# Designs tried in a protein design chat: miniprotein binders against q96jn8r1131to1294. Part 39

Target 1, 164 residues: q96jn8r1131to1294
Amino acid sequence: TLEFLENHGKNILLSNGNRTATRVASYNQGIVVINQPLVPQLLVQVRIDFLNRQWTSSLVLGVITCAPERLNFPASACALKRAAWLLRGRGVFHNGLKICEKFGPNLDTCPEGTILGLRLDSSGGLHLHVNGVDQGVAVPDVPQPCHALVDLYGQCEQVTIVNP

## First folded at step 18 (miniprotein)

Design W133
Fold by OpenDDE base, fold request of step 19:
Structure W133 (fold): chain B 164 residues (1-164), chain A 83 residues (1-83)
Amino acid sequence: as target 1 above (164 residues)
Amino acid sequence: SKEEDLFKIAEEFAKLALEMLERGDYMYASEYYLLAAEEALEAGNPELAFEYARKAIEYAKKNGNEEFLEEAKELLKKIKEEL
């Protein structure tokens, strides 16, 4: 079963069998990682449960290729300087730097209830899914194994892992 | 060189900070300036690191994140030791 790891950002509280992550303080320190690595054709999805409009920006989605259980998480995903591919807003980032300016829908404007998914294809391409719709390949060749990462940043204060 | 690469990374983070400022996002702006400061320091450019760290602190004060503010201040102290 898919769950968030106990190793998470310090402002995160897990609930619902570790399938729900809630950021309970400030706007950062909200990184969580899903326990099972992404394998080809596995669709991992999270639902945006709650947005707090007092903040700017929103959640970050991505993958890490290092061991998540040993990772010391920075305050936000943007500070991951290695082994990280991230989707933020409409941009794609690798190890903190922007590698694509515009990809898919703007994650910063996704409303509550939006279901966001990550999936590896057979060639190692990382796909973004939005409400069940494949948005295409965000990252063409992701090293494996990798784990899905969610940064509950800014407006996004709660997400829940949902089954396809 | 390694230092040159780190310097370039610092500049990239600073650029990202500016982009966030243009959007009115002081949260990411502060964080990116802190990252820029760290990279600049590692690149052997404490003067530039100092500049970025000060900016990080400036915008951190607007966010009410005391923990981050303290982190930025601590980095600033380290940078000053290298000046």
Scores: ipSAE 0.890, ipTM 0.944, lowest interface PAE 0.5, mean pLDDT 96
Fold by ESMFold2, last read:
Structure W133 (fold): chain B 164 residues (1-164), chain A 83 residues (1-83)
Amino acid sequence: as target 1 above (164 residues)
Amino acid sequence: SKEEDLFKIAEEFAKLALEMLERGDYMYASEYYLLAAEEALEAGNPELAFEYARKAIEYAKKNGNEEFLEEAKELLKKIKEEL
């Protein structure tokens, strides 16, 4: 069963059998990680449950390629300078630096109820799904093992893991 | 060289900070300026690191996040030791 890992950002409260993450303070300190590594048959999906539209930016979605159980997470995913591949707004980032200006939809404008998914293909390509629609390969060659990561940043105050 | 690489990374973070400012996103602007300051300091350019850290503090004050503001002020203190 997919759950958020107990090692998470300081402002996160886990609930619903660790399938729901809520940011309970501020706008950052909201990193959560899925407890199972991605494999080609696994589609990890989260639903955006609650947004506070007074912030400009919203959640970050991506993967880390190092073991997450004992990591000391930074305040925000943008400060992950190693082993990280992230989708933020329209951009793709590797270790904090932008490697693609535009991929898929703008995550900062996704409404409540949006279901965002991550999976690996057989070549190690990382795919983004939005409401069941494959957006294509965001990152062509992600090292394995890797874990799905969500940063409940800014607008995004709650997400829930949902089954495919 | 390693210093040239770190300096380039600092410039990229400063560029990201400016992009966030254009969107009015003072949370990311402050975070990217702090990252730029860290990289500039590691690149051996404490004068540039000081300028970036001051900008991180400026935008952090707009965000109401006292923990982050204190972090940025501690970095500035560290940078001053290198000036």
Scores: ipSAE 0.854, ipTM 0.925, lowest interface PAE 0.7, mean pLDDT 93
Fold by OpenDDE base, fold request of step 19:
Structure W133 (fold): chain B 164 residues (1-164), chain A 83 residues (1-83)
Amino acid sequence: as target 1 above (164 residues)
Amino acid sequence: SKEEDLFKIAEEFAKLALEMLERGDYMYASEYYLLAAEEALEAGNPELAFEYARKAIEYAKKNGNEEFLEEAKELLKKIKEEL
């Protein structure tokens, strides 16, 4: 079953069989990684459970291609300088640097209850899903295996893995 | 060279910090400046690293994240050793 790995950001508390991640302090140190690697056609989804409006920005979604169990997580996903492709706001980032200015909806403005998904297509393209709607390929040709990553950053204080 | 590449990365992080400042996001701004400082230090440019680290600290103070602030201060100490 899909769940978050025990190796996570230091401000994260896992619950609900490790399917719910809650950031319990500050605005960062909230990275979590889903245990099973993404494989073609597998849709992995998380629901935004709680937003705290005292902060700015929101969750980051993406994938890492390094071993997640051994990863020493930085304070935020933006500091992942290797083996990382991230979706933040409307931008796409690779190893910390921006590679696309505008993609899909603005993740920073997604309300509570929004279900965000990641899926690899048959060609290795990483798709973003928003409330079940395929937003297109965010990152083409992602190396495999890769693991879905969620950074509970800023406003986003809780997410839960949900079934498609 | 490796150092030149690291220097360029430092500049890119600094640019991202500036972008965050433009939207009033001191959280990411501070984090990006810290990243820039780290890269600048690795690039063999402690002077530039110092500048970025100071900026990181400046904006970190606005966020109330004591842990991050301490991290930035520790990096600053490391940078000062190279000056």
Scores: ipSAE 0.891, ipTM 0.944, lowest interface PAE 0.5, mean pLDDT 96
Fold by OpenDDE base, last read:
Structure W133 (fold): chain B 164 residues (1-164), chain A 83 residues (1-83)
Amino acid sequence: as target 1 above (164 residues)
Amino acid sequence: SKEEDLFKIAEEFAKLALEMLERGDYMYASEYYLLAAEEALEAGNPELAFEYARKAIEYAKKNGNEEFLEEAKELLKKIKEEL
């Protein structure tokens, strides 16, 4: 079963059998990682449960290829300098640096209830899904094993893992 | 060289900070300037690191994030030791 790991950002509280993550303080320190590594054709999805309009920006999605159980999480995903591919806003980032300016819909403007998914294809391409619609390959040739990462940043204060 | 690469990374983070400022996002701006400062320091350029760290602190204050502000101040102290 898909769950968030107990090793997470310091402002996160897990609930619902570790399938729900809630950021309970500030706008950062909200990184969580899903326990099972992504394998080809496995669709991992999270639902945006709650947005706090006090803040700007929103959640970051991506993958890491390092061991998540031993990772010392920085305050935000943008500070992951190694083994990280991230989707933020409409941009794609690798190890903190922007590698694509415009991809898919703007994650910063996704409303509550939006279901976001990540999936590897047979060639190692990382796909973004939005409400069940494949947005295409965000990152080609991602190393495996890798784990899905969610940064509950800014407006995004709660997400829940949902089954396809 | 390694130092040159680190310097370039510092500049890239600073550019990202500026992009965030263009849209009025002081949260990411502060974080990117802190990252830029860290890379500049590791690159052996404490003067540049100092500049970035000060900017990180400036925008951290705007965000009201005391924990992050403290982190930035600690880095600033470290930078000053190398000036």
Scores: ipSAE 0.889, ipTM 0.944, lowest interface PAE 0.5, mean pLDDT 96
Fold by OpenDDE base, fold request of step 19:
Structure W133 (fold): chain B 164 residues (1-164), chain A 83 residues (1-83)
Amino acid sequence: as target 1 above (164 residues)
Amino acid sequence: SKEEDLFKIAEEFAKLALEMLERGDYMYASEYYLLAAEEALEAGNPELAFEYARKAIEYAKKNGNEEFLEEAKELLKKIKEEL
């Protein structure tokens, strides 16, 4: 089953069999990683449960290619300087640096209830799904194995892993 | 050189900080300046690191995140040792 790992950001509390992550303090220290690595055609999805609009920005989605169980998480995903590909707003980031701007849905403006998905295609392309709609390849040639990462940042205070 | 590469990374983080400031996002701005400071320090430029760390602290104070503020201050102390 898909669950968030117990190794997570300091402000995260897990519930519902580790399928729900809640950030209970501040606006950061909210990184979680899904236990099973992404494999081709496996769609991993999370639902935005609650937004706190006193903050700016929102969740970050992405993948890491290092072992997640022993990873020392920084306060936010933007500080992952190795083995990380991230989607934030409309931007795509690699090891902390912006590598491109994506046209399409802005993660910072996704409302509660939005279901966001990540999927690898057979060529190693990482696809973003929004409410079941494939938005296309966000990152080509992602190394495998990799694990899906969610940073509950800013407005995003709770997410839940959901079935496709 | 390695130092030149690190310096470039520091500048990129600083650019990202400025981008966040343009959006009024002091949270990411503070974080990116801290990252820039770390890279500048590793690049052997403590003077630049100092400036970035100072900015990180400045904007961190606006966010009310004491833990992050302490982290930034700790880095600043390390930077001062290299000045």
Scores: ipSAE 0.892, ipTM 0.945, lowest interface PAE 0.5, mean pLDDT 96
Fold by OpenDDE base, last read:
Structure W133 (fold): chain B 164 residues (1-164), chain A 83 residues (1-83)
Amino acid sequence: as target 1 above (164 residues)
Amino acid sequence: SKEEDLFKIAEEFAKLALEMLERGDYMYASEYYLLAAEEALEAGNPELAFEYARKAIEYAKKNGNEEFLEEAKELLKKIKEEL
């Protein structure tokens, strides 16, 4: 069963069998990691449940290749300086640094109800899915095993893992 | 060298901070300047770290995030010890 790990950002409250993550304070400290590692052909999806327009920016999606169970999470995903590939806005980041300026739709403008997915292809390429549409390879040759990561940042205050 | 690499990373974080400022995002701006400060300090450049940390504090105040502000201030104290 896909669920968020108990090790998460300090402002996160898990519910719904750990399938729903809610950031209950401020705009950061909202990192969560999905328990099962990504494997080829597995599509992991989360739905944006609630956006708080008080803040700017929105959720970050990506993967980490280190063991997440005992990871000390920084306040935001942008501070992950190792073993991290992230999608934020329209950019792709590796270990905190931008490696692609424009990729796919702007995550900062996705409305509530948007379903965002991550999938590894047979070549190790990380794909972004938006409402079931494959946006292409965001990161080629991602090391395995890796875990999907969601940073409930800024406007994004709640997400739920959903089945494909 | 390792220090040179760290310095470059610091500069990259600072660039990202500026990018966020251009978008009016003081949240990420403050966070990136803090990261820049940390890297600059590790690179053995406390003067540069000091500048970045001050900027982190400046924009943290705009966000109203007291917890982050305190973190930035703690880093600033550490930096001052090496000046």
Scores: ipSAE 0.890, ipTM 0.944, lowest interface PAE 0.5, mean pLDDT 96
Fold by ESMFold2, fold request of step 19:
Structure W133 (fold): chain B 164 residues (1-164), chain A 83 residues (1-83)
Amino acid sequence: as target 1 above (164 residues)
Amino acid sequence: SKEEDLFKIAEEFAKLALEMLERGDYMYASEYYLLAAEEALEAGNPELAFEYARKAIEYAKKNGNEEFLEEAKELLKKIKEEL
């Protein structure tokens, strides 16, 4: 069963059989990772449960290719300078630096109830899904194994893993 | 060279910080300035690292995140030792 890994950001509280992650303080220290690497037949989906519009930016989605079980996470995904591909706002980032200005919808404006998904295609392309709709390839050739990551940053205070 | 690459990365983080400032996002602005400061110091440019660290602290004060603010202040202290 897909769960969030027990190694996570220090402001995260896991619940609901480790399928729900809540950021309980501040605006950062909210990185969580799914407990299985992505494979082409696996669609990882999370629902945005709670947003707090106090902050400007919202959650980040992406993948890392380092083994996540013992990794020391930085405070925020933006500081992942190695082995990371991230979707933030409308941008795509590799190792902290922007590589694409505009892909898919703006994650900072996704409302509560939005279901966001990540999967690999057979060529290693990373796809974003929004409410069940494939947005296409965000990153064309991600090394495997890779692990789905969510940073409950800023506005985003809770997400839950949901089935496709 | 590695130092030239680190310097360019520092500049890219500073550009990201400015982008976030234009949005009024002081959380990311402070984090990107801290990253820029770290890269500039590693690139052997403590004067530029000092400027970026001061900016990180400036915007971090707006965020209410004492742990991050202390991290930024410790980096500034380290940078001052190399000036």
Scores: ipSAE 0.846, ipTM 0.920, lowest interface PAE 0.7, mean pLDDT 93

Design W133
Fold by OpenDDE base, look of step 18:
Structure W133 (fold): chain B 164 residues (1-164), chain A 83 residues (1-83)
Amino acid sequence: as target 1 above (164 residues)
Amino acid sequence: SKEEDLFKIAEEFAKLALEMLERGDYMYASEYYLLAAEEALEAGNPELAFEYARKAIEYAKKNGNEEFLEEAKELLKKIKEEL
Protein backbone atom coordinates (compact mmCIF):
# COMPACT_ATOMS: atom_id res chain seq x y z
CA THR B 1 0.00 0.00 0.00
CA LEU B 2 1.00 3.57 -0.49
CA GLU B 3 2.37 5.21 2.61
CA PHE B 4 4.62 8.02 3.61
CA LEU B 5 8.10 6.96 4.57
CA GLU B 6 9.23 7.28 8.14
CA ASN B 7 12.08 9.42 6.90
CA HIS B 8 10.38 12.80 6.77
CA GLY B 9 10.65 16.42 7.74
CA LYS B 10 11.11 17.26 11.38
CA ASN B 11 7.71 18.84 11.83
CA ILE B 12 5.75 15.98 10.36
CA LEU B 13 3.62 13.58 12.33
CA LEU B 14 2.36 10.55 10.48
CA SER B 15 -0.92 8.85 11.25
CA ASN B 16 -3.55 6.57 9.74
CA GLY B 17 -1.07 3.90 8.86
CA ASN B 18 1.35 6.53 7.61
CA ARG B 19 -1.14 7.66 4.99
CA THR B 20 -1.76 10.99 6.66
CA ALA B 21 0.92 13.58 7.20
CA THR B 22 0.42 16.50 9.52
CA ARG B 23 2.81 19.37 10.00
CA VAL B 24 2.54 20.15 13.66
CA ALA B 25 4.86 23.12 13.95
CA SER B 26 5.92 26.23 12.08
CA TYR B 27 5.45 26.51 8.33
CA ASN B 28 8.26 24.31 7.06
CA GLN B 29 10.17 21.12 7.78
CA GLY B 30 7.23 19.34 6.25
CA ILE B 31 8.59 17.17 3.47
CA VAL B 32 7.26 13.64 3.07
CA VAL B 33 7.95 11.00 0.47
CA ILE B 34 5.68 8.22 -0.67
CA ASN B 35 7.14 4.78 -0.22
CA GLN B 36 6.42 3.23 -3.61
CA PRO B 37 8.27 4.57 -6.60
CA LEU B 38 6.22 6.00 -9.40
CA VAL B 39 5.62 3.64 -12.26
CA PRO B 40 3.63 4.33 -15.39
CA GLN B 41 0.60 2.43 -14.15
CA LEU B 42 0.49 4.14 -10.78
CA LEU B 43 -1.45 7.25 -9.98
CA VAL B 44 -0.43 8.64 -6.63
CA GLN B 45 -2.87 11.04 -5.08
CA VAL B 46 -2.98 13.13 -1.97
CA ARG B 47 -5.84 15.15 -0.58
CA ILE B 48 -5.37 18.48 1.07
CA ASP B 49 -6.98 17.96 4.44
CA PHE B 50 -6.29 21.17 6.26
CA LEU B 51 -5.10 24.63 5.42
CA ASN B 52 -3.89 27.09 8.01
CA ARG B 53 -4.47 30.58 6.71
CA GLN B 54 -1.97 31.96 9.17
CA TRP B 55 0.73 31.25 6.63
CA THR B 56 1.28 31.99 2.98
CA SER B 57 1.96 29.64 0.08
CA SER B 58 0.95 26.02 0.16
CA LEU B 59 2.11 22.51 -0.57
CA VAL B 60 4.71 21.54 -3.10
CA LEU B 61 4.39 18.40 -5.20
CA GLY B 62 7.05 16.64 -7.12
CA VAL B 63 9.41 13.76 -7.47
CA ILE B 64 12.88 12.87 -6.36
CA THR B 65 15.18 10.43 -8.09
CA CYS B 66 17.50 9.76 -5.20
CA ALA B 67 17.02 7.19 -2.49
CA PRO B 68 14.40 8.65 -0.20
CA GLU B 69 15.27 6.50 2.79
CA ARG B 70 18.63 8.18 3.17
CA LEU B 71 17.67 11.67 2.16
CA ASN B 72 18.43 14.41 4.62
CA PHE B 73 15.50 16.68 4.15
CA PRO B 74 16.03 20.39 4.07
CA ALA B 75 13.58 22.75 5.68
CA SER B 76 11.64 23.05 2.43
CA ALA B 77 11.51 21.47 -0.98
CA CYS B 78 12.90 24.58 -2.62
CA ALA B 79 16.22 23.66 -1.09
CA LEU B 80 16.40 20.32 -2.88
CA LYS B 81 19.24 21.10 -5.23
CA ARG B 82 19.61 17.72 -6.85
CA ALA B 83 17.43 14.99 -8.26
CA ALA B 84 14.24 16.96 -7.75
CA TRP B 85 11.41 18.16 -9.95
CA LEU B 86 8.81 20.21 -8.14
CA LEU B 87 5.48 21.86 -8.75
CA ARG B 88 4.90 24.95 -6.66
CA GLY B 89 2.24 27.53 -7.28
CA ARG B 90 2.06 27.53 -11.02
CA GLY B 91 5.76 27.01 -11.48
CA VAL B 92 7.86 24.00 -12.28
CA PHE B 93 11.24 23.71 -10.64
CA HIS B 94 14.24 21.51 -11.23
CA ASN B 95 16.91 21.25 -8.58
CA GLY B 96 15.76 24.44 -7.01
CA LEU B 97 15.63 26.50 -10.17
CA LYS B 98 12.49 27.55 -11.98
CA ILE B 99 12.14 25.98 -15.39
CA CYS B 100 8.55 26.91 -16.11
CA GLU B 101 6.59 29.95 -15.04
CA LYS B 102 3.07 28.77 -15.61
CA PHE B 103 1.76 25.24 -15.50
CA GLY B 104 -1.65 24.05 -14.47
CA PRO B 105 -3.64 25.49 -11.65
CA ASN B 106 -2.05 27.42 -8.86
CA LEU B 107 -1.27 24.99 -6.09
CA ASP B 108 -1.14 27.86 -3.62
CA THR B 109 -4.84 28.46 -4.04
CA CYS B 110 -6.14 24.91 -4.00
CA PRO B 111 -8.76 24.58 -1.29
CA GLU B 112 -9.14 21.89 1.29
CA GLY B 113 -10.45 18.73 -0.25
CA THR B 114 -8.49 19.15 -3.44
CA ILE B 115 -7.02 15.89 -4.63
CA LEU B 116 -3.68 16.21 -6.32
CA GLY B 117 -2.12 13.39 -8.24
CA LEU B 118 1.12 12.50 -9.90
CA ARG B 119 1.51 9.96 -12.66
CA LEU B 120 4.24 8.92 -15.02
CA ASP B 121 3.34 8.10 -18.57
CA SER B 122 5.10 5.53 -20.69
CA SER B 123 7.52 8.12 -22.02
CA GLY B 124 8.57 9.28 -18.59
CA GLY B 125 6.42 12.34 -18.58
CA LEU B 126 5.21 13.44 -15.18
CA HIS B 127 1.55 14.38 -15.16
CA LEU B 128 -0.28 16.44 -12.63
CA HIS B 129 -3.83 15.49 -11.81
CA VAL B 130 -6.20 17.85 -10.07
CA ASN B 131 -9.41 16.37 -8.77
CA GLY B 132 -9.07 13.59 -11.25
CA VAL B 133 -8.37 15.80 -14.23
CA ASP B 134 -5.10 15.31 -16.05
CA GLN B 135 -3.45 18.70 -16.35
CA GLY B 136 -0.87 17.44 -18.78
CA VAL B 137 2.83 16.83 -18.66
CA ALA B 138 4.54 18.99 -16.11
CA VAL B 139 7.96 17.46 -16.55
CA PRO B 140 9.04 15.37 -19.49
CA ASP B 141 11.58 12.59 -19.27
CA VAL B 142 11.74 12.13 -15.53
CA PRO B 143 14.39 9.61 -14.56
CA GLN B 144 13.23 6.40 -13.00
CA PRO B 145 12.94 5.22 -10.39
CA CYS B 146 11.47 8.27 -8.76
CA HIS B 147 9.34 8.87 -5.71
CA ALA B 148 6.51 11.28 -5.21
CA LEU B 149 7.28 14.02 -2.76
CA VAL B 150 4.97 16.34 -0.90
CA ASP B 151 6.15 19.36 0.98
CA LEU B 152 3.58 20.42 3.51
CA TYR B 153 4.57 24.03 3.36
CA GLY B 154 2.95 27.21 4.51
CA GLN B 155 -0.79 26.93 4.63
CA CYS B 156 -0.88 23.22 3.98
CA GLU B 157 -0.78 21.44 7.30
CA GLN B 158 -2.26 18.04 6.50
CA VAL B 159 -2.55 15.73 3.55
CA THR B 160 -3.71 12.17 3.14
CA ILE B 161 -2.86 9.64 0.50
CA VAL B 162 -6.04 8.63 -1.25
CA ASN B 163 -6.74 5.87 -3.69
CA PRO B 164 -7.83 6.66 -7.21
CA SER A 1 33.88 26.96 -14.84
CA LYS A 2 32.36 25.28 -11.84
CA GLU A 3 32.80 28.42 -9.85
CA GLU A 4 31.04 30.46 -12.46
CA ASP A 5 28.21 27.98 -12.58
CA LEU A 6 27.77 28.13 -8.85
CA PHE A 7 27.76 31.88 -9.01
CA LYS A 8 25.00 31.80 -11.58
CA ILE A 9 22.99 29.49 -9.40
CA ALA A 10 23.44 31.88 -6.52
CA GLU A 11 22.10 34.68 -8.64
CA GLU A 12 19.13 32.61 -9.68
CA PHE A 13 18.23 31.92 -6.09
CA ALA A 14 18.57 35.59 -5.30
CA LYS A 15 16.22 36.37 -8.14
CA LEU A 16 13.73 33.92 -6.74
CA ALA A 17 14.07 35.62 -3.40
CA LEU A 18 13.22 38.93 -4.97
CA GLU A 19 10.20 37.43 -6.64
CA MET A 20 9.00 36.23 -3.28
CA LEU A 21 9.54 39.64 -1.76
CA GLU A 22 7.49 41.18 -4.50
CA ARG A 23 4.52 39.21 -3.28
CA GLY A 24 5.32 39.80 0.36
CA ASP A 25 6.49 36.27 1.05
CA TYR A 26 9.24 36.55 3.61
CA MET A 27 9.20 32.82 4.20
CA TYR A 28 10.50 31.81 0.81
CA ALA A 29 12.48 35.00 0.49
CA SER A 30 14.55 34.11 3.51
CA GLU A 31 15.03 30.57 2.31
CA TYR A 32 16.11 31.60 -1.15
CA TYR A 33 18.56 34.12 0.19
CA LEU A 34 20.03 31.41 2.36
CA LEU A 35 20.37 29.18 -0.67
CA ALA A 36 21.93 32.02 -2.58
CA ALA A 37 24.39 32.56 0.23
CA GLU A 38 25.37 28.91 0.26
CA GLU A 39 25.98 28.87 -3.46
CA ALA A 40 27.86 32.13 -3.42
CA LEU A 41 30.11 30.84 -0.68
CA GLU A 42 30.81 27.67 -2.59
CA ALA A 43 31.47 29.78 -5.65
CA GLY A 44 34.29 31.46 -3.78
CA ASN A 45 32.54 34.74 -3.28
CA PRO A 46 32.24 35.23 0.45
CA GLU A 47 31.44 38.90 0.06
CA LEU A 48 28.35 38.14 -1.94
CA ALA A 49 27.51 35.25 0.33
CA PHE A 50 27.66 37.64 3.24
CA GLU A 51 25.17 39.97 1.64
CA TYR A 52 22.74 37.19 0.87
CA ALA A 53 23.08 35.68 4.32
CA ARG A 54 22.33 39.00 5.93
CA LYS A 55 19.19 39.25 3.89
CA ALA A 56 18.25 35.72 4.82
CA ILE A 57 18.58 36.66 8.46
CA GLU A 58 16.63 39.84 7.98
CA TYR A 59 13.63 38.13 6.51
CA ALA A 60 13.91 35.12 8.78
CA LYS A 61 13.33 37.50 11.64
CA LYS A 62 10.22 38.75 9.94
CA ASN A 63 8.67 35.32 9.67
CA GLY A 64 9.56 34.31 13.19
CA ASN A 65 11.25 31.02 12.43
CA GLU A 66 13.88 30.70 15.11
CA GLU A 67 15.24 27.41 13.88
CA PHE A 68 15.81 28.78 10.42
CA LEU A 69 17.25 31.95 11.85
CA GLU A 70 19.79 29.91 13.72
CA GLU A 71 20.70 28.06 10.55
CA ALA A 72 21.23 31.32 8.75
CA LYS A 73 23.39 32.63 11.55
CA GLU A 74 25.51 29.52 11.44
CA LEU A 75 26.09 30.03 7.75
CA LEU A 76 26.98 33.62 8.39
CA LYS A 77 29.64 32.48 10.81
CA LYS A 78 31.13 30.24 8.17
CA ILE A 79 31.08 33.05 5.67
CA LYS A 80 32.86 35.39 8.04
CA GLU A 81 35.64 32.87 8.39
CA GLU A 82 36.40 33.33 4.73
CA LEU A 83 36.25 37.11 4.66
Scores: ipSAE 0.890, ipTM 0.943, lowest interface PAE 0.5, mean pLDDT 96
Fold by ESMFold2, last read:
Structure W133 (fold): chain B 164 residues (1-164), chain A 83 residues (1-83)
Amino acid sequence: as target 1 above (164 residues)
Amino acid sequence: SKEEDLFKIAEEFAKLALEMLERGDYMYASEYYLLAAEEALEAGNPELAFEYARKAIEYAKKNGNEEFLEEAKELLKKIKEEL
């Protein structure tokens, strides 16, 4: 089954059979990675459980294409300068640089209870789902294998993996 | 050309830092200025790297994240060795 990998950001506490990640300090050091690579028939979904609106920005969602088990994560996903495609706010980022100004909803405004999903299509396109609704292709050709990543940044203090 | 590419990346991170400042997001502003400083230093421009690192420290002080602030100060120390 899908779990968050034991290799994660320093401020993360895993619980609920490693299906729940909580950021227990500060605003960063909150990177978590899903233990199985994405394949076209796999929809990885997380629910936003708790937000703290004292911070301006919220979680980041995306994928990495390097092996995650022994990777030394930076403090924040924005510092992933290789092998990373990320969704932050309304922007799409590749290796830390913005490649699209506007895709899908603004992740910084998603409320508690929002379910966010990632999947690959048959062409390697990365799709974002929001509350069950496919937002389309965020990135048209993601190298495989890749793993779903969440950075519990800023506002986002807890997410839980949920079944599609 | 490699140094030119790294310099352009530093400028893109600095642009991102400014965008986050416009939103009042001092956490991302400090992180993007630190990234800009790292790229400018790698591009062989330690004076620009110094200015970006100083900005990263300035905004990091507003965040209450002592670990990140010390990381930014350590980079500034490294940059000073190349000035």
Scores: ipSAE 0.851, ipTM 0.923, lowest interface PAE 0.7, mean pLDDT 93
Fold by ESMFold2, last read:
Structure W133 (fold): chain B 164 residues (1-164), chain A 83 residues (1-83)
Amino acid sequence: as target 1 above (164 residues)
Amino acid sequence: SKEEDLFKIAEEFAKLALEMLERGDYMYASEYYLLAAEEALEAGNPELAFEYARKAIEYAKKNGNEEFLEEAKELLKKIKEEL
């Protein structure tokens, strides 16, 4: 069953059988990783449970290709300078640098209840799903194995893994 | 060269910091300036790194995150050793 790894950002509390992640302090230190690598038939989905609109930016989604179990996570996903592809706002980032200005919807405006999904296609393309709707290929040719990551940043205080 | 590449990366992080400032996002602005400072220092430009680190501290003071602010101040001390 899909769960968040026990290795996570220091402000995260896991609950609900490790399927729910809550950021319990500050605006950062909220990185979580799904406990299984992405494979083409696997759709990883999280629901945004709670937002605090006092912050400007919201959660980050993406993948890392380094082994996550013992990784020392930075305070925020924006500081992942190797082996990382991230979706933030409408931007796509590789190793901290913007590689696409606009892809899909603006994650900073997704309301509570939004279900966000990540999957690989057969060519290694990373797809974003929003409320069950495929937004297309965000990142071509992601190396495998890769691991789905969520940074409960800023506005985003809680997400829960949900079934497709 | 490696130094030229690192300098370009520092400039890209500083550009991202400015984009976040335009949105009023002092959290990301401070984090991107800290990243820019780190890359500028590694590129062998401690004067530019100092300017970026000072900006990271400036915006971090607005965030109420003492741990991050101390991290930024620690980097500034390290940069001063290279000036």
Scores: ipSAE 0.853, ipTM 0.925, lowest interface PAE 0.7, mean pLDDT 93
Fold by ESMFold2, fold request of step 19:
Structure W133 (fold): chain B 164 residues (1-164), chain A 83 residues (1-83)
Amino acid sequence: as target 1 above (164 residues)
Amino acid sequence: SKEEDLFKIAEEFAKLALEMLERGDYMYASEYYLLAAEEALEAGNPELAFEYARKAIEYAKKNGNEEFLEEAKELLKKIKEEL
């Protein structure tokens, strides 16, 4: 089953059989990774459970293409300088640098209850889903194996893995 | 060269920091300036790294994150050893 890995950001508390991640301090140190690699037809979904609008930006979604079990995570996903493809705000980032200014919806404005999904298509394209609606291909050819990543950054204080 | 590539990456992070600052996002502004400082130092330009680290500290003070602020101050201390 899908769970968050025990290797995670230092401000994260895992609960609910490791299917819920809570950031319990500050605005960063909130990286979590899904334990199973993405494969075609696997839809990984998380629900935004709790937001704190005190902070300006919100969560980051994406994938890492290196083995996550022993990776030493930086404070924030923006500092992942290799093997990372990230969605932040409306933008797409590869290894920390912006490669697309505007892809889809603004993740910084998603309200509590939003269900965000990631999947690979048959060509290795990474798709974002928002509340069950496919937003299209964010990244056209993601190397495999890769794992879904969430950075509970800023506003986003809790997410839960949900079944499709 | 490798140094010129690292220099260009430092400049891209500084550009990202400025974008976030223009949006009032002091959290990302400070983090991107810290990344810019790290890359500039690796590129062998401690003077530029000093300027970026100073900016990272300036905006980090607005965030209430003592651990990150201490990390940024530690990098500045390391940079000063190379000036």
Scores: ipSAE 0.844, ipTM 0.920, lowest interface PAE 0.7, mean pLDDT 93
Fold by ESMFold2, fold request of step 19:
Structure W133 (fold): chain B 164 residues (1-164), chain A 83 residues (1-83)
Amino acid sequence: as target 1 above (164 residues)
Amino acid sequence: SKEEDLFKIAEEFAKLALEMLERGDYMYASEYYLLAAEEALEAGNPELAFEYARKAIEYAKKNGNEEFLEEAKELLKKIKEEL
């Protein structure tokens, strides 16, 4: 059963059997991690439940390849300088630096109700899904094990894990 | 060298900070300037680190995040010790 880990950002409140994460303060300290590593055939999906449009940027999706249970998370995913591949806005970031200017849709414009998914393909490529539609390979060869990460940043105040 | 690599990383974070400023995103601008300051200091360039930390503080004040603002001010104090 997929759940958010109890080790999460300081501004996160978990609910709904740890399947819903809410950022209850500020704009950062909102990192959450899925409790199981990505494996072939596992599609991790979250639904955007609530957005606050006063902020410019929105949530970040990605993976970390270090063990998440006791990791000291930074305030924001952008400060993950090791073992991280992130999708933010239109870009792909590795260890804090942009490696692809435009991969897929702009995550900063996804409305409430959008379902975002992450999975590994048979070659270890990381795929983004948007409302069930595969956007292709964002990162061609992610080291395993890795865990899916969501940063409830800026606009994004709540997400819920949903089944495929 | 390691210092040259760290300096280039600092410049990349500063470039990201400017990109965020162009979009009016003071949250990311302040965070990227703080990262740039940290890398510049580690690269042995405390004068550049000072300028990046000052900018991180400037934009952090616009965000209403006291914890982050204090972190940025603490880094600036550390940088001044290297000047």
Scores: ipSAE 0.836, ipTM 0.913, lowest interface PAE 0.7, mean pLDDT 93

